# Ledger of designs, part 33: VH-VL binders against o82653r152to333

Target 1, 182 residues: o82653r152to333
Amino acid sequence: KSLNVGIIGPPNAGKSSLTNFMVGTKVAAASRKTNTTTHEVLGVLTKGDTQVCFFDTPGLMLKKSGYGYKDIKARVQNAWTSVDLFDVLIVMFDVHRHLMSPDSRVVRLIKYMGEEENPKQKRVLCMNKVDLVEKKKDLLKVAEEFQDLPAYERYFMISGLKGSGVKDLSQYLMDQAVKKPW
Short names: E, the ipSAE of ESMFold2; O, the ipSAE of OpenDDE; V2, 0.75 times the mean of E and O plus 0.25 times the DockQ between their complexes.

## First folded at step 21 (VH-VL; framework fv_pasotuxizumab)

Design w2 (at its last fold request DockQ between E and O 0.40; V2 from the best seeds 0.00; counts 0 for: pae E 2.2 > 2)
Fold by OpenDDE, fold request of step 24:
Structure w2 (fold): chain C 182 residues (1-182), chain A 122 residues (1-122), chain B 107 residues (1-107)
Amino acid sequence: as target 1 above (182 residues)
Amino acid sequence: QVQLVESGGGLVKPGESLRLSCAASGFTFSSYEMYWVRQAPGKGLEWVAIIYSRGRTIYYSDIIKGRFTISRDNAKNSLYLQMNSLKAEDTAVYYCARDTEWFTMDYYFDYWGQGTLVTVSS
Amino acid sequence: DIQMTQSPSSLSASVGDRVTITCKASQDISNDVAWYQQKPGQAPKSLIYAASSLYSDVPSRFSGSASGTDFTLTISSVQSEDFATYYCLQHNSYPWTFGGGTKLEIK
């Protein structure tokens, strides 16, 4: 069985930490070309006869200022088209930062990705860095804020660094894998 | 050639309803958050509501919450504001405006409509 | 709600003068501030986004800056077409809130 997983989120979301924790053994730097863009392989999780491949998604955010805006926009748009090619998409953000100083841009991204389902892709929302949150009740507030977004099949509260909640996420991903060549 | 054209404004009595429309053209309407801003005669600008590109995420100002409904039809490139239980203090020019695309790091508010006047008076 | 306190409410200047308009946010809003110009009978025109970025069609005499919760719009040398009302906007959190406006009048 195999599964391709894309991870999107802001730079401080902790994507790399989570992937490192889940994979255990980091795969050497490799890239995969799609019809629109190139994605870096972050790692591969293998359990038994099931393989989960994690891919980075750089260059998804558009800066309005600067030279070459039109070209950059086209590049960013193309990058987003490739995001739809993953079997599972993990939308990730720093829940601690969100509580301390929320970024409206991050909220916008989360909302957008959760508003409409993709019949060919499963999406999950990962609230990362829960280990930094002192009051657990605050996590519930965040969960409530992003509840009822139809595109998200599951919500995970995790610490990519400490491993909290990661087992459940890993199991979920394994369960999504389908019989196909690695 | 981006254009936003508001319509539906007019004179109404308190308690009545009115529906504003904003026709968009010259850009991919479905990629942009859209919002309404109003301005009472001789007064400042006041944010009313915003609706995200796919139409599900919505935020309202407290003043109009429960009375106004923002909506959109991406197939028709149209933004709407259903205004119920209108009050005299709702008298204003209502502007539709384009926000930025959901994948941008900067908020880019570059286009406004010409506005449509709503007058609520007995 | 976040308040944007804009000052001054009115300002008189001559062509060639340097003018400064300020908005103070009631809390940290990062750089989520926009500036608008509005002339009588017209829709607002966007001048600044992200606190300090100038729209491409806006003259270079306009500039925006930020320091903590203080945001400033500056016109280095006022021109005849600059006499208008200016507004700041915070869009860091909902509800979005505008400043009270500053009317720039000819002296």
Scores: ipSAE 0.627, ipTM 0.875, lowest interface PAE 0.7, mean pLDDT 92
Fold by ESMFold2, fold request of step 24:
Structure w2 (fold): chain C 182 residues (1-182), chain A 122 residues (1-122), chain B 107 residues (1-107)
Amino acid sequence: as target 1 above (182 residues)
Amino acid sequence: QVQLVESGGGLVKPGESLRLSCAASGFTFSSYEMYWVRQAPGKGLEWVAIIYSRGRTIYYSDIIKGRFTISRDNAKNSLYLQMNSLKAEDTAVYYCARDTEWFTMDYYFDYWGQGTLVTVSS
Amino acid sequence: DIQMTQSPSSLSASVGDRVTITCKASQDISNDVAWYQQKPGQAPKSLIYAASSLYSDVPSRFSGSASGTDFTLTISSVQSEDFATYYCLQHNSYPWTFGGGTKLEIK
């Protein structure tokens, strides 16, 4: 059984920390290419006969200073090609930064990916860095902000650095891999 | 040719309502986020509201305090601003503007309408 | 809300002068700054996006830069058509906010 999982979000959302915590093994550096692919393999989680492969899509949320609009558009469109191929999409953001200074591009990503159901792809929303949030009731307000987004099957509150909530996400992904096709 | 044409401005009394329209042509309207900006006579630009391409997600400036409603009709290529409980300080030229295509995940504000004047006066 | 403090509010220049206009953000906003030009009786015209990138058909004498929370618009050699009011906009966080404007006048 196998599952291809895309992780999208801003570059400092904690995507690498989360995948490192879940998988423990980084894919070899020779698989990296700049400017020809907008995603990279972050790692592989294996349990018995089942594997979950994690991919990043760095081209969607890169800082774009110094690029012309046509070049930005082409790079982003190339990144979107990869998004359609994933079985599960993790939309990930830094909830601590969101509470301090919401980023309109991050809000745009969360809203557009969650707004309309996609029957070909499961999507989940991951609120990362919950360990940095002092008033835990504020996490509920963020959840309310994003609650009417039907494309998200599940919401996860996690800390990729500390591991809080990561087991639930890992188990969810393994369950999806075992149950495929859905 | 991209075109944005505002209409519906005019003279109204305080407390009345007015609905502005922005007719869009020359591009795929349903692919773009749209927003309103206003400018009081002799004053600077002031952001009012944005609406996402499918019309489900909306953000407002705090200055309108729930009195304005942005909406869109993608079948008619039209953007609207319903303005209720109008005050003298709402007197301004109102511009509609086009953002970038939603899938770019960024903002690139490349076209503005010519504006429509709203005057709120006794 | 993010404050955008734009300075100067007014500036006089002659054709050929180098002009610099500054906006300071009240917090980190990455490169999420746009610059606009507006002539009297006209809609604004987009000049700069992403703090430093020119929109199409904007003359190369315009440039933008960022250092921390300080953002600048520079006109390297002012032309007669450049006398207008200039605005910065932050679009990092809702609500989006404009700077107060800088009127560039003929000296």
Scores: ipSAE 0.528, ipTM 0.785, lowest interface PAE 2.2, mean pLDDT 84
ESMFold2, look of step 21: ipSAE 0.511; ipTM 0.777
ESMFold2 (binder alone), look of step 21: mean pLDDT 89; pTM 0.910
OpenDDE, look of step 21: ipSAE 0.424; ipTM 0.815
ESMFold2, fold request of step 24: ipSAE 0.402, 0.355; ipTM 0.718, 0.722
ESMFold2 (binder alone), fold request of step 24: mean pLDDT 89, 88, 89; pTM 0.911, 0.898, 0.910
OpenDDE, fold request of step 24: ipSAE 0.026, 0.036; ipTM 0.619, 0.608

Design w3 (at its last look DockQ between E and O 0.48; V2 from the best seeds 0.00; counts 0 for: pae E 3.8 > 2)
Fold by OpenDDE, look of step 21:
Structure w3 (fold): chain C 182 residues (1-182), chain A 122 residues (1-122), chain B 107 residues (1-107)
Amino acid sequence: as target 1 above (182 residues)
Amino acid sequence: QVQLVESGGGLVKPGESLRLSCAASGFTFSSYEMYWVRQAPGKGLEWVAIIYSRGRTIYYSDIIKGRFTISRDNAKNSLYLQMNSLKAEDTAVYYCARDTEWFTFDYAFDYWGQGTLVTVSS
Amino acid sequence: DIQMTQSPSSLSASVGDRVTITCKASQDISNDVAWYQQKPGQAPKSLIYAASSLYSDVPSRFSGSASGTDFTLTISSVQSEDFATYYCLQHNSYPWTFGGGTKLEIK
């Protein structure tokens, strides 16, 4: 069984920390050329006969400033095309930052990715860096904030650094894997 | 053409309530985040609140938190601001404003209404 | 909260002058800064987004720049219609905050 997982989030979301924690074997950065964007493999999780491949999705949070319109459009289109290729999409963000001073762009990303379902893709919301949050009740507030987004199948509260909640996420991903020709 | 028209302003006493409306036209209202911004007489602009497209994600200024409620009716292309427990300090012209398309991530308030005046006085 | 310190609060200029208005953010906000123009009795008008990008209907004499946490609005040659109050906005993090405003007056 195999599963391709894309992780989307801002630079401070902790994507690398999570993948490093989950991945037992650091796969050397094998760049897989997709149709329009080279995706960097963050890691591969293997358990038994199941393999989960994690991919980084750089460039989805694009700013118009400093780029020509054509370049922006091309980059955005490429980024979205890439996102649609994954079996599972993890939208990840720093929940601690969100509680202190919510980043407007992050909120937009979460909302827009959660508003429309892709029938070929499962999306999950991953609240990372829970270890930095002192009050558990605050986490619940954040969960409530995003509770009504239909495109997210599940919500995970994790610490990629400390490993909290990562087991549940890993198990979920393993369960989503399908038989593919090796 | 994009148009935003505020209404509902008027004179009220401290402690009373008022509901502002913003009628939107010329664009797909349900696809945009909407904002309230206010300006006290002779003073600067102050961000009040934001409501996202589906109307469930909301953020408020600390000054009005707990007293004001932003809401929207996408079917009516309308934005609302329910103002309770009004204070003299709430006296201002209230503007509704539209955000731009989300994919650029770097816009804020591309269109403004003409505003509606709220006066809170004893 | 992120503070936007705008300076000067008022400025006198003549037609043809170069004018610079500055906003300093209390923390790193990337380039998530917008500039607005407001004339008396009117709603604000959007001038600049993303610190340095002009809206399509804004004259080229307007420009924005960023250096660290310092953001600048420049009018290269002030015109009669430019006398107004200008505001910067940070929309990096909630709550969004405006600068205190700069009134550009005729000298």
Scores: ipSAE 0.691, ipTM 0.875, lowest interface PAE 0.7, mean pLDDT 90
Fold by ESMFold2, look of step 21:
Structure w3 (fold): chain C 182 residues (1-182), chain A 122 residues (1-122), chain B 107 residues (1-107)
Amino acid sequence: as target 1 above (182 residues)
Amino acid sequence: QVQLVESGGGLVKPGESLRLSCAASGFTFSSYEMYWVRQAPGKGLEWVAIIYSRGRTIYYSDIIKGRFTISRDNAKNSLYLQMNSLKAEDTAVYYCARDTEWFTFDYAFDYWGQGTLVTVSS
Amino acid sequence: DIQMTQSPSSLSASVGDRVTITCKASQDISNDVAWYQQKPGQAPKSLIYAASSLYSDVPSRFSGSASGTDFTLTISSVQSEDFATYYCLQHNSYPWTFGGGTKLEIK
């Protein structure tokens, strides 16, 4: 059985930390191009007869020095055409950063992906870095902020660095795996 | 050609209501987030509200304190601002503005309407 | 709320002068700053997004820069059509906020 999982979110959301914790080893990057976009393999989780492959989507939220913003728009537009290819999409953000200084781009991403269901793709919202949040009630406030988003099947509160909540996410992903070759 | 045309402004007394409309043409309206921005006579620009392209997500400035409601009708290519409990400080030219397409998050406000004047006075 | 402190509030210049206008953000906002030009009796016109990138059809004499939370709009050689009021906008966090404006006038 196998599952292709896309992880979408800002560059410092903790995507690599989460996948490293889940798989235990870093996998060398592999490129898969459709048109002008490239998906990097972040890691592969294997458990029994089931394999979960995690992909980063680096073209969706570029704010790097050295790129013109006209070029960034074209890359972001093109990268969106490949997002629907994943079996499960994890929309990830740094909840600690969000509570301190929310980023409108991150909010737009979360809201846009969560507002309309996709019949061929399951989506989950992952609130990462909960270990940095002092007050439990603040996490509930963020959950309320994003509560009217029916496309998200599940919400996960995790620490990719510390491992909190990661078992539940891993089990969910394993349960979504479909019968197909590895 | 992108066009945004506001209407519905006028002279009203404090406590009354107005509904502003913005008719959009020349682009795929349902792909864009939309705003209202206002400017009191002789004063600077003041952000009022944003509504996301699908009409489900909305943010307001604190200056309206729950008195205004932004909405859109994508079938009619129209943006609205329902303004209730109007106060003298709401006197301004109200602009509708187009923000960004759903697939880009990199910039704000690329086209503006010419505005409609709302005057609130006793 | 993020405050954008724009300075100066007004500025006099002659055609050909180099002009700088500054906005200071009250916290880190990355490059989420836009600049707008407004001539009397007109709606604002978009100049710059992402702190330094020009919108289409904006003359190359306009440029933007960022250093920490300080953002600068520069007109390298002012032309007669550049006399207007200029505003910065932060769009990093809701509510979005404009600077107070800078009126650029003929000396």
Scores: ipSAE 0.357, ipTM 0.719, lowest interface PAE 3.8, mean pLDDT 82
ESMFold2 (binder alone), look of step 21: mean pLDDT 89; pTM 0.905

Design w4 (at its last look DockQ between E and O 0.53; V2 from the best seeds 0.00; counts 0 for: pae O 8.8 > 2)
Fold by ESMFold2, look of step 21:
Structure w4 (fold): chain C 182 residues (1-182), chain A 122 residues (1-122), chain B 107 residues (1-107)
Amino acid sequence: as target 1 above (182 residues)
Amino acid sequence: QVQLVESGGGLVKPGESLRLSCAASGFTFSSYEMYWVRQAPGKGLEWVAIIYSSGRTIYYSDIIKGRFTISRDNAKNSLYLQMNSLKAEDTAVYYCARDTEWFTMDYYFDYWGQGTLVTVSS
Amino acid sequence: DIQMTQSPSSLSASVGDRVTITCKASQDISNDVAWYQQKPGQAPKSLIYYASSLYSDVPSRFSGSASGTDFTLTISSVQSEDFATYYCLQHNSYPWTFGGGTKLEIK
């Protein structure tokens, strides 16, 4: 059984911290040695006959310094094409940053991914860095801000650094695994 | 042709309320984020608020301090700004504006209305 | 809130001059800057998005650039129709903020 999981979000959302916590060891990215891969493998979780592969998709949140219109359009279209190939998509953001100074691009990403269901892909919204939030009631306010986004099957409040909520996310992903080569 | 037409401006006294409307045509209104921007006479532009396409995600500038409410009616292709507890410093031309959707990850105003003047004075 | 410090507040130029207008952000905002032109009695018009990309039908004499938190609008050879007020806008983080504006006047 296997599952390909895409993690999309800004560079500082904590994607690598979460995957390292889940797999128990830091995994060197294949793209560090082979600069031809558009999606970095963040980690592989194996339990029994089930494998979950985590992929980073940073292209949608790339800095676009100095690029012309045609170059930006091509990069965005290429990144969107690859997003549909994952079995599960984790849309991740830094909830502490959101409470302090919401990132406009991140808000658009959350809305865009959550507005219309994709019958071939499950999507979850992951509010990361809850360990940094002083007033825990503020987490509920953020969840309510995004509550009417039907494409998100589940909402997770986690700390990738501290591990809070990570077991529930891991179990959810293991439950989604399908029979295929790994 | 994309068109945005503001209305509802006028002369009001301090403490009163006023509701601005922006009628949209020439595009699929329900697919676009919408904005209010204002400009006091002889002064610069001030961002007021954004409302996302569904009407559920809203951000305001601090300059209105909870006195204004942005809303939309997608069935009527209309954007609204309810302005309560008006003050002299709210005197401005109010513009509605549309974001571009074709750069899904970028924000900027690609179409503006002509504006409607709100004057708050005794 | 992110401060956008726009300079100069006004500028005089003759037709044919090269003009440079600057906005400085109070923190890193990536390239999430747009530039607008406003003529007297008119609504603003879009010139530049994403710091350096020209909006539709904007003359090529306009250009934008970024270096760290410094953002620049350049008019390589000013034409009579370019005399207007120019504004930068950051849209990196809510609330969004405009620069104070630069009035470009005929000398």
Scores: ipSAE 0.547, ipTM 0.788, lowest interface PAE 2.0, mean pLDDT 82
Fold by OpenDDE, look of step 21:
Structure w4 (fold): chain C 182 residues (1-182), chain A 122 residues (1-122), chain B 107 residues (1-107)
Amino acid sequence: as target 1 above (182 residues)
Amino acid sequence: QVQLVESGGGLVKPGESLRLSCAASGFTFSSYEMYWVRQAPGKGLEWVAIIYSSGRTIYYSDIIKGRFTISRDNAKNSLYLQMNSLKAEDTAVYYCARDTEWFTMDYYFDYWGQGTLVTVSS
Amino acid sequence: DIQMTQSPSSLSASVGDRVTITCKASQDISNDVAWYQQKPGQAPKSLIYYASSLYSDVPSRFSGSASGTDFTLTISSVQSEDFATYYCLQHNSYPWTFGGGTKLEIK
């Protein structure tokens, strides 16, 4: 069985930390070209006869900030095109930062990805860096904020760094894997 | 043509309540975040609150948090601001505005209504 | 909260002058800054979005720039219709915050 997982989120979302924690084998040299975008393989999780491949989504822009006019449209378009290629899409963000100073771009991203379902893709929301949050009730507030976005099949509260909640996410991904020719 | 029309403003006493409305037309209202901005007489602009398209995501300014409630009715293309426990310092022209659609190359960041005056005085 | 310190609070200029208004953010907000023009008795009008992009109906004499946390609105040659109050806005993080405003008056 195999599964291709894309991870989307801002730079501080902790994508690498999560994949480092989850992945038993790092495939450093593997890249996947999709159209004009090269996706870096973050890692491969293998359990038994099931393989989950994690891919980064570089170049995805939350807003028009930080890049020139000409580059933004092309970059964003390419990034979104590649997002549709994954079996599962993880939308990840720093829940601690969200609580302290919610970034409108991140909120918009979460909403955008959560409003429209893709019949060929499962989407999950990962609230990362829960280890930095002191009060559990604050996490519940965030969960409430995003609880009714229909495109998200599951919500995970995790710490990619500390490993909290990661087991559940891993198991979920394994369960989504399907038999594919190798 | 995008159009926003505020209504509901008027004179009220401290402690009373008032409900503002914003009627939207000329665009797919349900697809856009909407927000309120107010301006006290002779003063600067102050962000009040924003409500996302689904109505689930809401953020408030700390100044009005707990007293004001932003809401929307997508079926009626309407934005609302329920103002309770009004204070003199809440006296302002209240503007409704449409935020930029996320991930769009719009030539306009936002659209504003003409505003409605709220006066809180004893 | 992110503070937007706008300066100057008021400015006198003559038609044809170059005018610069500045907003300094209290922290990194990328380029998530908009500029507005407001004339008495009117709603604000959008001038610039994402720090340096002009709206389609805004004259080319207006421009925006960013350097770190410093954002600048420039009018290369002030016209009679430009005398108004200008505001910057950060929309990077909630709560959104405006600058204090700059009133551009005729000298």
Scores: ipSAE 0.012, ipTM 0.579, lowest interface PAE 8.8, mean pLDDT 85
ESMFold2 (binder alone), look of step 21: mean pLDDT 89; pTM 0.909

Design w5 (at its last look DockQ between E and O 0.51; V2 from the best seeds 0.00; counts 0 for: pae E 3.8 > 2)
Fold by OpenDDE, look of step 21:
Structure w5 (fold): chain C 182 residues (1-182), chain A 122 residues (1-122), chain B 107 residues (1-107)
Amino acid sequence: as target 1 above (182 residues)
Amino acid sequence: QVQLVESGGGLVKPGESLRLSCAASGFTFSSYEMNWVRQAPGKGLEWVAYIYSSGRTIYYSDIIKGRFTISRDNAKNSLYLQMNSLKAEDTAVYYCARDTEWFTMDYYFDYWGQGTLVTVSS
Amino acid sequence: DIQMTQSPSSLSASVGDRVTITCKASQGISNDVAWYQQKPGQAPKSLIYAASSLYSDVPSRFSGSASGTDFTLTISSVQSEDFATYYCLQHNSYPWTFGGGTKLEIK
């Protein structure tokens, strides 16, 4: 069984920390070239006969600065085409940052990805860096803020650094893996 | 062309309520986040409230939190601000301002309405 | 909250002068700064986005720059129509905050 997982989020979301925790061993710099974007393999999780491959998705959040409108649109389209290649998409953000001073761009990303459904792709929301949050009730507030987004199948509160909640996420991903021809 | 037209302002007493409206035209209203910004007489600009395109995400300034409610009706191309428990310090011109499109995260308040004056006085 | 300290609060200039207005953010906010112009009795007008990009209808005499937490609006040669109040905005994090404003007056 295999599963391709894309992780999207801002630089401070902790994508690498999470994948490092899950995989335990960094897979050598393997790049997968797609027709639009080269994705870096963050890691591969293998358990029994199941393999989960994690990919980074850089460049999804674009600014207009320095680019023409047509170019921006093309870049955005390419980025989305890349996102559609994954079986599961993890939208990840720093929940601590969100509680302290929410980034409007991150909020837009979360909401957009949560509202725009892709029937061929499962999406999950990962609230990362929960270890930095002192009050559990604050986490619940964030969960409440995003709980009604239809495109997210599951919500995870995790600490990629400390490992909290990561087991559940890992198990979920393993369960989503399907038999694919080699 | 993009147009935003505020209405609903007027004179009210402290403790009373008022509902402001912003009518949008010339663009796909449902695709844009919207904001209210106010300006007290002779003072600077102050951000009041934000609402996402779908209305599912809302943020308020601390000053008005719990008293004001931002909402929108995409079918009517309208933005609203329900103001309850008004105070003298709420006296201001209230502007509706268009936020950025989701994929172009550079434009903030690229279009403004003409504003509507709210005066709270005993 | 992120504070935007705008300076000066007022400035007198003559037509043709070079004018600089500054906003200092209380913390790092990348280039998430916009500048607005407001004339008396009018709604604000957008001038600059992303700290240094001009809206298409804004004259080239306007420019924006960023260095760390310091953001600057510059008018290379002030024109008669430029006398107004200017505001910076940070939109990096909620709550969004404006600078205190700078009134540019004719000398």
Scores: ipSAE 0.203, ipTM 0.746, lowest interface PAE 2.6, mean pLDDT 89
Fold by ESMFold2, look of step 21:
Structure w5 (fold): chain C 182 residues (1-182), chain A 122 residues (1-122), chain B 107 residues (1-107)
Amino acid sequence: as target 1 above (182 residues)
Amino acid sequence: QVQLVESGGGLVKPGESLRLSCAASGFTFSSYEMNWVRQAPGKGLEWVAYIYSSGRTIYYSDIIKGRFTISRDNAKNSLYLQMNSLKAEDTAVYYCARDTEWFTMDYYFDYWGQGTLVTVSS
Amino acid sequence: DIQMTQSPSSLSASVGDRVTITCKASQGISNDVAWYQQKPGQAPKSLIYAASSLYSDVPSRFSGSASGTDFTLTISSVQSEDFATYYCLQHNSYPWTFGGGTKLEIK
């Protein structure tokens, strides 16, 4: 049984710290083949006959010079279609940074990924670095800020550094791998 | 054909309140993020507030946070700025500005209203 | 907050001159800069987005560039309709901040 999980978010969101905590080591990423690919393997979590493979999704940056508005819209939409290939997409952000000084690209990313349901892909919103947040009730306010985004099935409040909430996320992913039709 | 028309500006005394409106037409208002931007006479532009298309996500400039409230009514194609406890420093032309479509992940204000003047003096 | 330091605050040019306006960010902001033009008595209008991309119907004499935290608006050959005030805006982090503006005047 296997599950392909994409992790999307800014580079400072803690993607590698989270996968290292779940896996224990980053052995699969270090053993990656030299074949050309646009998506990097961050690690593999194995329990029994079940594997969860984590991929880094580095984001899509498009040069727009010399193109009209409608051409740019189509190019951006085409670039994001590769994200739909994962069984589960984790949208990850630094919740402490969000409470202090929200990153506008991160806000738009969360909204873009959460606006339209994808019947073939499950999406979850992961609020990382909760260990840095003084008042835990502020985490609920952030969850409410994004609650009207129908594509997100679950919300997770985690610390990839200290492990808070990581067991619940890993168990959710294992459950998705077991339930996945073949 | 995109149009943004601000209204509700005028002369008020310090400490009073005023509500600005921005009427939108020529586009699907509920699909666009919206902003208020102001400009004091003879001065530069200053971003005031942002509101997401659903109205649930809101950000404010540091100076006006707690005194001003941005809101929208998607059924009426209208954006609002409620301004309380006005000060002389709030004297400015207030512009309604539309962000680009959310698909691009880029921000820029592609359409602006002509502005409405708010004057705060005793 | 991210400070956008725009220079010069004012400059004079003749029709046909090449003009360069700069905006410096207080920290890294990727290419999250837009440029706006404002003529007296009018609302601003968009010129450049994503640091270097021209907005619809903007003349090709306008261009934008980025190097680290330095952002540049260039007018290759100034025309009479280009005399206006120009602003940069960073949209990397909330709160968003404008540069102080550059008034381009007829020499």
Scores: ipSAE 0.308, ipTM 0.712, lowest interface PAE 3.8, mean pLDDT 82
ESMFold2 (binder alone), look of step 21: mean pLDDT 90; pTM 0.916

